# VH-VL binders against Vacuolar protein sorting-associated protein 28 homolog 1 (VPS28-1): the designs that were tried, part 36

Target 1, 209 residues: Vacuolar protein sorting-associated protein 28 homolog 1 (VPS28-1), of Arabidopsis thaliana (Mouse-ear cress) (o65421)
Amino acid sequence: MEVKLWNDKREREMYENFAELYAIIKATEKLEKAYIRDLISPSEYETECQKLIVHFKTLSASLKDMVPNIERFAETYKMDCSAAVYRLVTSGVPATVEHRAAASASTSSSASVVAECVQNFITSMDSLKLNMVAVDQVYPLLSDLSASLNKLSILPPDFEGKIKMKEWLLRLSKMGASDELTEQQARQLHFDLESSYNSFMAALPNAGN
Short names: E, the ipSAE of ESMFold2; O, the ipSAE of OpenDDE; V2, 0.75 times the mean of E and O plus 0.25 times the DockQ between their complexes.

## First folded at step 24 (VH-VL; framework fv_ontamalimab)

Design x3 (from t3 with heavy chain Y32H; at its last fold request DockQ between E and O 0.49; V2 from the best seeds 0.69)
Fold by OpenDDE, fold request of step 25:
Structure x3 (fold): chain C 209 residues (1-209), chain A 121 residues (1-121), chain B 112 residues (1-112)
Amino acid sequence: as target 1 above (209 residues)
Amino acid sequence: QVQLVQSGAEVKKPGASVKVSCKASGYTFKRHGINWVRQAPGQGLEWMGWISALEGYTDYAQKVQGRVTMTADTSTSTAYMDLRSLRSDDTAVYYCARDRGFLPYYGMDVWGQGTTVTVSS
Amino acid sequence: DIVMTQTPLSLSVTPGQPASISCKSSQSLLHSDGKTYLYWYLQKPGQPPQLLIYEVSNRFSGVPDRFSGSGSGTDFTLKISRVEAEDVGIYYCMQSIKLPLTFGQGTKVEIK
């Protein structure tokens, strides 16, 4: 029996997003393996890995109701992609970034939180660069960033980055899910993210100014 | 109202095949997987397999592997279970059941009324 | 496959009295996502099964509060605080930590 995959645009989008998620996981696995085997440079790896992570975070957020757990997804479809799952879900940053963070941090737990913050900053900024400006795309990214910043005790409650993210979340909450940021708003958000990121990096131990 | 309505009772000879239908209504068909569970007379529940209504991916229990085919028609929101090479021990009530989620792990919250399949020479 | 073992297999209860059913799994049902994938179903006479409890202790919509689930790891319990006539049927525990999904043998609950 022939299976019709979609009846309308909404169903098509659902299928496409699903397929994209699958593809991202597979691509990440391949990339991780290539890096481990020294088939690509650290710089190339980091660039490509970061792109995949950005897409993954955006997509996974949109599919949260259908795919609440990526590991369960991988299990269901018998994906032998443990490296990808670790990179995308557990680590959240390229291996190169993870290693740098570990080298500069006093403890492993602190390093992981720092890495999480870094990833969330990068993901948010890169998503905007990709013109992902819908509220339902931007809100979860900023929410994650805000949450990760709050995990880092070295940052005071009045850290500018925390305040800015809260303000943006409040603004976005007043908008419809399908609404999009204007070019001006997107530019301002990117600026705020970049500024916050710089101040964040400056606040880290052994950070050079 | 969310419901699953199954096709009527079947009587088959050994070696024959049976196709049971399960029509879904009251919800977005593609957002939930469909499980098939059977129950032999006086026995417990046995999971047969699962199908994703989105892309049609299936996972079958080993016991029926090779003899079962699950399909889903999104245009009619209907799931089908085809069981071939029927044996006497395939005599059972067959249920389709909706998973609470898209993946097959979150429990079955809506059940069809069941289809009795009798295999007898 | 994960083996689910229920005890007792049959239970006769006086209306208004409590009932308790045990379910044990051959391996832990705790997943890395923090969820425990244990479910309880009730199959009333002549009817299909119906979901009672999901993920150990969550009552499904419409399920009376006299039903409660508890447990962790490999040991789980379904309790009925005050059994009513409408509670008659066969209760099944089910695991979904991994495929294939597997059910307990079932516990038949009757009224004295």
Scores: ipSAE 0.860, ipTM 0.954, lowest interface PAE 0.6, mean pLDDT 93
Fold by ESMFold2, fold request of step 25:
Structure x3 (fold): chain C 209 residues (1-209), chain A 121 residues (1-121), chain B 112 residues (1-112)
Amino acid sequence: as target 1 above (209 residues)
Amino acid sequence: QVQLVQSGAEVKKPGASVKVSCKASGYTFKRHGINWVRQAPGQGLEWMGWISALEGYTDYAQKVQGRVTMTADTSTSTAYMDLRSLRSDDTAVYYCARDRGFLPYYGMDVWGQGTTVTVSS
Amino acid sequence: DIVMTQTPLSLSVTPGQPASISCKSSQSLLHSDGKTYLYWYLQKPGQPPQLLIYEVSNRFSGVPDRFSGSGSGTDFTLKISRVEAEDVGIYYCMQSIKLPLTFGQGTKVEIK
């Protein structure tokens, strides 16, 4: 008997997103254990942990209706991933960043703002890869990115990323909240984000990790 | 209309098995977990277990662990509860009940009509 | 397992008078998400249970405003401000903070 492919595809994607959430939580637990046991350098840990945190935030947002509480999810499936749940849900930053912030109590340093910009770039680009193209999904991401770029004084006022994101925000503000970007608009936005991210990285003094 | 319709009453001998069906309609089956709850004559409610309608993960009450299998068929939107090695103290009305949410924490908002299982010599 | 204890187990009420049912849990039903996982069900004679109150105090759809729930932590109360004939049945509290889900023993409410 022939299966109706669009129904199967939507339902398959739901299961795949659920499985990916489970996998991200498990991978984060293993990474946290490796870091505590000194099996991974702090630099490599921070890079991998940040990737997991960003991807987790995107997936958990898309699954919010089914899984409103990640702790309940982990409890139900008996995952025993308390370090991962703390990292992903409670802290929201790698252990190395958390320790550094606690020890060097100054808020809103240039390094902190740079980290915020990187997080916002990655979140925006990954969200588009996951086909989050509705105005009410995209506008907050670009708004956060634009705000963080404006906080970073080392960027010139005419920095490409500032200009392009402001232009996209104006365009999105004229659309309805549930309107979606066309395929061409999404491709162009993705290109603009990648181009701006590369220019942003090139504009940084070489002092990050 | 959201509803759960269960299979009819069963009379079984000790040592036999029973399989109760629970047909869901009026909602997206995969988005809500299914609980099974039983009630012995003149007694209160006893949770037997839960199944995720999405991927079939189950959690069973300790008292029936090893004797129960819960399954869900997403193509027919039907949940099943198979209880083996029946004893006289398994005589009860068996209910399926939908959780308000995907996970089993948000309250059981829709109940089946109940299936009476009688275990007698 | 979390033990749920209801009092009284039986209650005879004159029509139009209030009724109050206590439910106590062996441990807190407050989760770190700020929700308290306590539910009330009514089982009318010959019927399956039906949800009355979810998350301590929220009336489920179609439930009259004479029903109210309250409480926190381990101590909960269901009140019926004016008992009517249709309110006859067995009332159960249930917790879902932890699996297995557990119910109170039930409180049978009758009209005098």
Scores: ipSAE 0.661, ipTM 0.874, lowest interface PAE 1.3, mean pLDDT 89
ESMFold2, look of step 24: ipSAE 0.628; ipTM 0.867
ESMFold2 (binder alone), look of step 24: mean pLDDT 95; pTM 0.964
OpenDDE, look of step 24: ipSAE 0.763; ipTM 0.907
ESMFold2, fold request of step 25: ipSAE 0.653, 0.628; ipTM 0.876, 0.865
ESMFold2 (binder alone), fold request of step 25: mean pLDDT 95, 95, 95; pTM 0.964, 0.964, 0.964
OpenDDE, fold request of step 25: ipSAE 0.858, 0.860; ipTM 0.953, 0.952

Design x4 (from u2 with heavy chain G101S V110Y; at its last look DockQ between E and O 0.29; V2 from the best seeds 0.00; counts 0 for: pae E 2.5 > 2)
Fold by ESMFold2, look of step 24:
Structure x4 (fold): chain C 209 residues (1-209), chain A 121 residues (1-121), chain B 112 residues (1-112)
Amino acid sequence: as target 1 above (209 residues)
Amino acid sequence: QVQLVQSGAEVKKPGASVKVSCKASGYTFKRYGINWVRQAPGQGLEWMGWISALEKYTDYAQKVQGRVTMTADTSTSTAYMDLRSLRSDDTAVYYCARDRSFLPYYGMDYWGQGTTVTVSS
Amino acid sequence: DIVMTQTPLSLSVTPGQPASISCKSSQSLLHSDGKTYLYWYLQKPGQPPQLLIYEVSNRFSGVPDRFSGSGSGTDFTLKISRVEAEDVGIYYCMQSIKLPLTFGQGTKVEIK
């Protein structure tokens, strides 16, 4: 009896896991369709989709030796669940999360880098107006500006600001930390910053294209 | 020690039916799919269908669709292939073969010894 | 149905010499899961088929290392580096990218 119960328990769990796998794939397909058809709020969709994904990962791991590939499982049983297979196997995250991350990355990364560039330009120009002309005062400002400009992929490698700031950084690296820019050097740097800032602003894309 | 042992040779008349058994041992029967493959005298291999031993779902080759039924008895670890309305071109050796996986895509790693079915008047 | 074409259909080999069998499919055997569903079997005289190679190039358990498989897409090769007397039989390729499973016509390998 005990040996038979052991075999029955293992066999029952195997069948139940298989039925659950089928059910999870079907439920995910219905949820994806409901979301596309605007029949469920994005918030409720995301919550339910995440529950299904977590359940699926646990269950597919326990069935991995029997069913190495879920897409082939769905093909074999003719489930017609392509949205579910994409969501569960390929993507691994709800559609709302996928869209939000992509939109945030493309929009916020560009905007924050542009804002950083503007701040660094203004800080550098204002510092020169306040007669901060020692190398150890100027070098970190231009270094920050140069780094921020290099992060902004819409600027070509030959952008005036990148070239000019690199040249200035090289020039300053040959000087002592407490050395000061001459009045002539300070005026030239101010001009190069102002010219580069105007070119930078002209290179920025219009919003809403 | 995986083993598939098939039932003995059969001689049948056209229009009759044959049921070939395939008893599995040495592994967990429900975890692997069973394919049926036949080989006419002097000919190559022809896949007839597959059954999932756990849920007893089947997929049959078009040539035999409607004349074949594949079943499995998990209590005896035995798969069956029942071919009806026999014709002389059904004369072949019939093999059961275990797939390396539950689904029929991963190669047939163990084969039964074969069952000769002869259909003649 | 995917047609599997083997060449040559018959091969007579001097013991200890290499042998090569080609198998071509009518469609790509590469699935979106990254696997290529191509298999090789040997049917020795009077025996059922036995699995030699799974998924193009992987030797099944107990298969000697003189057997090797290669290929991609629609073009596949089974190579025997040194043919031995026990290698006599009919070699079949098989695809499982799509049901129904289909086999090549077979290549009979004999010793001269």
Scores: ipSAE 0.441, ipTM 0.787, lowest interface PAE 2.5, mean pLDDT 87
Fold by OpenDDE, look of step 24:
Structure x4 (fold): chain C 209 residues (1-209), chain A 121 residues (1-121), chain B 112 residues (1-112)
Amino acid sequence: as target 1 above (209 residues)
Amino acid sequence: QVQLVQSGAEVKKPGASVKVSCKASGYTFKRYGINWVRQAPGQGLEWMGWISALEKYTDYAQKVQGRVTMTADTSTSTAYMDLRSLRSDDTAVYYCARDRSFLPYYGMDYWGQGTTVTVSS
Amino acid sequence: DIVMTQTPLSLSVTPGQPASISCKSSQSLLHSDGKTYLYWYLQKPGQPPQLLIYEVSNRFSGVPDRFSGSGSGTDFTLKISRVEAEDVGIYYCMQSIKLPLTFGQGTKVEIK
């Protein structure tokens, strides 16, 4: 992509977002290749991959109207980043997470559930970052997350993440649909989500690799 | 309403170049791509290339690769198609057409009125 | 390049009667996103092409309901339930699943 000078702030922002998306895809591709070639440790890979995935989800959500299809985006610009596209769009989780799920004698369905959980965590956290704090916006996301966490049998019933999500759902259920979380509430929810996500990742088999 | 207005007819000699303009209105120019399609007399439609109005990324058909340059001016909402080294088989009506979707390309929905380019010795 | 093949290449229809045009692609036009990137255009005499159908079966804005598109994979059909005089022109199918975009040969529709 060319670097352009823009007179319109909106155009500049749009261009920057596109460039950022392009960069994320390229970076992910490079990371995937590095991992496959054992040039990076699994732990380092997972950390960096998770960051890229989160960043991608946030950005892609904001660009959904302009870039509704990431695969087609990659094709259009001849990015040749199939590994990145798979990781970011199809899998949604680091390869190490997929491998751990597989190693735990889990079926493909278990891996899918893990990916679903990760996706729901990221979506929830990113939505808050985008200031989507209305009850009718937040409730469905947390509901989906709670549901996905419950699908994963390796998580105990008293898993902290499950408890926290239930508590928030209960709190939200007492609010009006058009009500909005306060800044403090939104921050707390984000913190709880992040904490829960970390606990979730740690609870996955072979998380210590 | 979406409208694409193209420049007037051109008559050129072999070896010359032609630059056709396409002024867009009725929509946010920077959010959509522009396709160029030509039609030789009595023939079908031939896709020439595509340009992103936003980032000016281009992709050209192999047949015209090396001879065509597509540009876009967001300040005037105008797309340009420059075709060089003209030959007789370049004689055609040239159309600009808006991409149906935001980036990336999905197809085309609105068309200019066409520009007749005649290449004759 | 994806080859688009239309049949017939010409069609003469009595007003009020139905018409059908076939379009076949050399490759599937179904994308991984679940969309099928097949378009139908009409070029009336002396005019630029105009979009009729996008993504196989969706009528573009202002297109009469007598026009309908169907098909999947590599086989597509445009149907006109009742041909009118204003429907005279050349119909083109087009694929946009990958570059270069390619058109069918065109089907000339005339009134008897």
Scores: ipSAE 0.242, ipTM 0.660, lowest interface PAE 2.2, mean pLDDT 90
ESMFold2 (binder alone), look of step 24: mean pLDDT 93; pTM 0.955

Design x5 (from u3 with heavy chain G101N; at its last read DockQ between E and O 0.02; V2 from the best seeds 0.00; counts 0 for: placed apart)
Fold by OpenDDE, last read:
Structure x5 (fold): chain C 209 residues (1-209), chain A 121 residues (1-121), chain B 112 residues (1-112)
Amino acid sequence: as target 1 above (209 residues)
Amino acid sequence: QVQLVQSGAEVKKPGASVKVSCKASGYTFRRYGINWVRQAPGQGLEWMGWISALEGYTDYAQKVQGRVTMTADTSTSTAYMDLRSLRSDDTAVYYCARDRNFLPYYGMDVWGQGTTVTVSS
Amino acid sequence: DIVMTQTPLSLSVTPGQPASISCKSSQSLLHSDGKTYLYWYLQKPGQPPQLLIYEVSNRFSGVPDRFSGSGSGTDFTLKISRVEAEDVGIYYCMQSIKLPLTFGQGTKVEIK
C-alpha cells in the first residue's frame, strides 16, 4: 500500500484503517504459511491467529461500509493473500480449531457449529481483555455465544456454559447500553467464560483435555 | 546465537546503485522479517523498509520508495537491499535488523554490524 | 509520520547516579491489540544499535535491571538507576505502531 500524506482527517483515518486491515491480512498470511511449514508451534499459532481474527472482526465491522468485501480489498491491493482471506473471512477460526472441529464432526456433531462456538468464546474473552466492557459491546458477543451453544445438540440444555451465558445476558439486559462492567464484573465474566470454554472443550469428542 | 553479517563498505558515484547483503545465522531465517535502517554521518536512525523472509512481502519508506528493492534468499539465509539512483545524501551506514517477532512490526532485536556506503563524485 | 521527540538530546552523568530520558510521540502508540509499540535502543560508540526495552517496559534478554522503561500513550521514559561506563552511547526511542517506523533524535549519554 502506498504511503501518502493526508491532510484531511477523514482521509487520514481511512488510510490508517486501510493500513491496519492490510497489515492484518498480511500478518495472517504469514502466520498461515509459517504454520504450514512448521515454523511456529500449534499453540503459538492458535494464540496469534485468534488475536488476528478478533482484530480483523472488529476492524472489518467498523469498515463494513467502506470495505464491504474483503476479497475485493485484497484483490484491489494485489495482496495475494488467499490463505489469510480464507482464514479471516471463510473459516473465522484457527486451523487448529478447524482440525479439532473436524474430528468432532465424525461423532454426530457439526464441525461448523463447534468452530462457531469456539470463535465466539475466544472473541468474548479477548474483547474483555481489550477492556471492551460496555454493555453494548459485551451483550452482542455473549448473545452470539449463547446462540451458538444452543445450536450444538451434543450439549445438554443444562450445560453450565449455556446457563451462565443466559444469566449474564439477563443481567446485562437490566443495564444501560452505555454502562460498563466494573473490574470485578469483568473479571467474573471472564472467569465464567473461561470455565465455560473449558467445559465446552471437554465435552467435545477427542478433546485435547 | 542469532547473528546478522553484512557485506563490506561501498563507494559509489551519484546515479549509481548499491546492493548490500545481510547474512543471517543462528535462527530460522524464514521465520522473521528483516528491516533496513540507515544512519547518515553524525545523524540519527532512519527506517528504510522491511521484508518478510518467508513471503517476500515488503514495505518501504516513502523517502526511498521507487529507488529501493529489498529481497530475501531463503536458500542462503541472506537479505539484500538494493538502492538505486544514489545521491550524496544517501551516504550512510546501512543496517539490517531482524524483527523481534515472527509477525511484522514488533521492533528489531538483532542488528548487523552495518555497511558504510559513501556516495561521492 | 509519527514524530518521536526525545529530551534531553545530551546528558552527562556521574557514574553511579541515575539518568532519565524522555520520549514523546506525536500520536498514541497504543494499539488496538492492547500493546504499546514503543522501543528503546542503545547505540554504543562505533557499534550498531542494541535493543534495550520493547513495548515500553520489557527488558530485552541480557539487559541489566538498572534499565527500566515506563510510560503510556504518548509519553515514555527510559531510566537508568545507576549509570555505568558501559552505558555511554546514544539512546533512541522508536515507534512501530505505524509505518514508517520512526526514531527519536537520540540522546547522547556521557560520563562526567
Scores: ipSAE 0.519, ipTM 0.801, lowest interface PAE 1.1, mean pLDDT 91
Fold by ESMFold2, fold request of step 25:
Structure x5 (fold): chain C 209 residues (1-209), chain A 121 residues (1-121), chain B 112 residues (1-112)
Amino acid sequence: as target 1 above (209 residues)
Amino acid sequence: QVQLVQSGAEVKKPGASVKVSCKASGYTFRRYGINWVRQAPGQGLEWMGWISALEGYTDYAQKVQGRVTMTADTSTSTAYMDLRSLRSDDTAVYYCARDRNFLPYYGMDVWGQGTTVTVSS
Amino acid sequence: DIVMTQTPLSLSVTPGQPASISCKSSQSLLHSDGKTYLYWYLQKPGQPPQLLIYEVSNRFSGVPDRFSGSGSGTDFTLKISRVEAEDVGIYYCMQSIKLPLTFGQGTKVEIK
């Protein structure tokens, strides 16, 4: 005769894991909707969502062979739980955590662009102070500066530095590569760079990491 | 080793019912889903529905919705298809077929021998 | 419902020669999980269908390597590099991207 106790235990666990998977997906969908509708605080949401995610990860691992794709499971049983499937399978973290991570990444990227702008301003001003006034020396510096300023979304499109650097680039494009700025042109460019740098520093938010 | 054995041929009159059995052996019955597929004389294959042998959830083809009931008896490892209000165009060979996995998306790897159902007045 | 269209519906082949069967679906069979849910079955005379190819191109256990499947999206092909006498029967493609499962009309392969 077969070992009925072993088969019954394994089959009972299989059914219980199935029922639990179904319940976790349904509960997560309700929790996600309650959060979007402001029916639960972000703090309470995050605590409950994390519990569901932890439980889901353990359960889905034990069911990997039987249910290799959770989305197909939800489709079969017509669960209509797209928010839960995204949260549990695609994201793997609560919406609140996801938002904080995105904000942190954006802040780090913005700080990198700010540093690039500062570097380009200083390099341009230092080069002029050292009398590097040929068009083929100056144009690349201003091109790099203009490009970095355009990457920084906190600056308005009419920011003084963007306007002045574009005007200078146009002026230089009409000159020969070996032509040199006149002494008056170099003085004016130096002043425009300094003025733009001061305006740039004044436009930076104090809380921009 | 793994096999599905179906009940014998049946001759029915229009308006009657037929219940085809599909006895599974050689594997854990609850672990794999069961499809029912029919083939009218000289025609191709037509999917009728699916049942989860684990908990009995079913999905039926629209053409037979309301006339078909699929069940699974885990104590005997037997799936059943009960087709009611028979019509002459229900004349076909009826197959049960096991999914390669729990859900019906991964192909049918084991087929029963088929049960001929003839509906005539 | 997804319509599966096979061509040709009948194919007469000299033993040892290749055969090719086309299957087209009315919508893509590619799921977001990266799998394409297209299957091939062979129904030999007097027998139930048997699985031949799963997920476009994977030969099922015991299927000779002269059978190969290919395709993507909505267009699929089954090839038999050298047809043998035991390959006669009706070949069906099937989609399982969604329920109801649907089959092509079948392609009868005969030896001539």
Scores: ipSAE 0.772, ipTM 0.916, lowest interface PAE 0.8, mean pLDDT 89
ESMFold2, look of step 24: ipSAE 0.704; ipTM 0.886
ESMFold2 (binder alone), look of step 24: mean pLDDT 94; pTM 0.962
OpenDDE, look of step 24: ipSAE 0.097; ipTM 0.637
ESMFold2, fold request of step 25: ipSAE 0.752, 0.707; ipTM 0.905, 0.882
ESMFold2 (binder alone), fold request of step 25: mean pLDDT 94, 94, 94; pTM 0.961, 0.962, 0.961
OpenDDE, fold request of step 25: ipSAE 0.481, 0.488, 0.311; ipTM 0.786, 0.788, 0.701
ESMFold2, last read: ipSAE 0.736, 0.719, 0.736; ipTM 0.891, 0.882, 0.901
ESMFold2 (binder alone), last read: mean pLDDT 94, 94, 94; pTM 0.962, 0.961, 0.962
OpenDDE, last read: ipSAE 0.372, 0.013; ipTM 0.734, 0.539

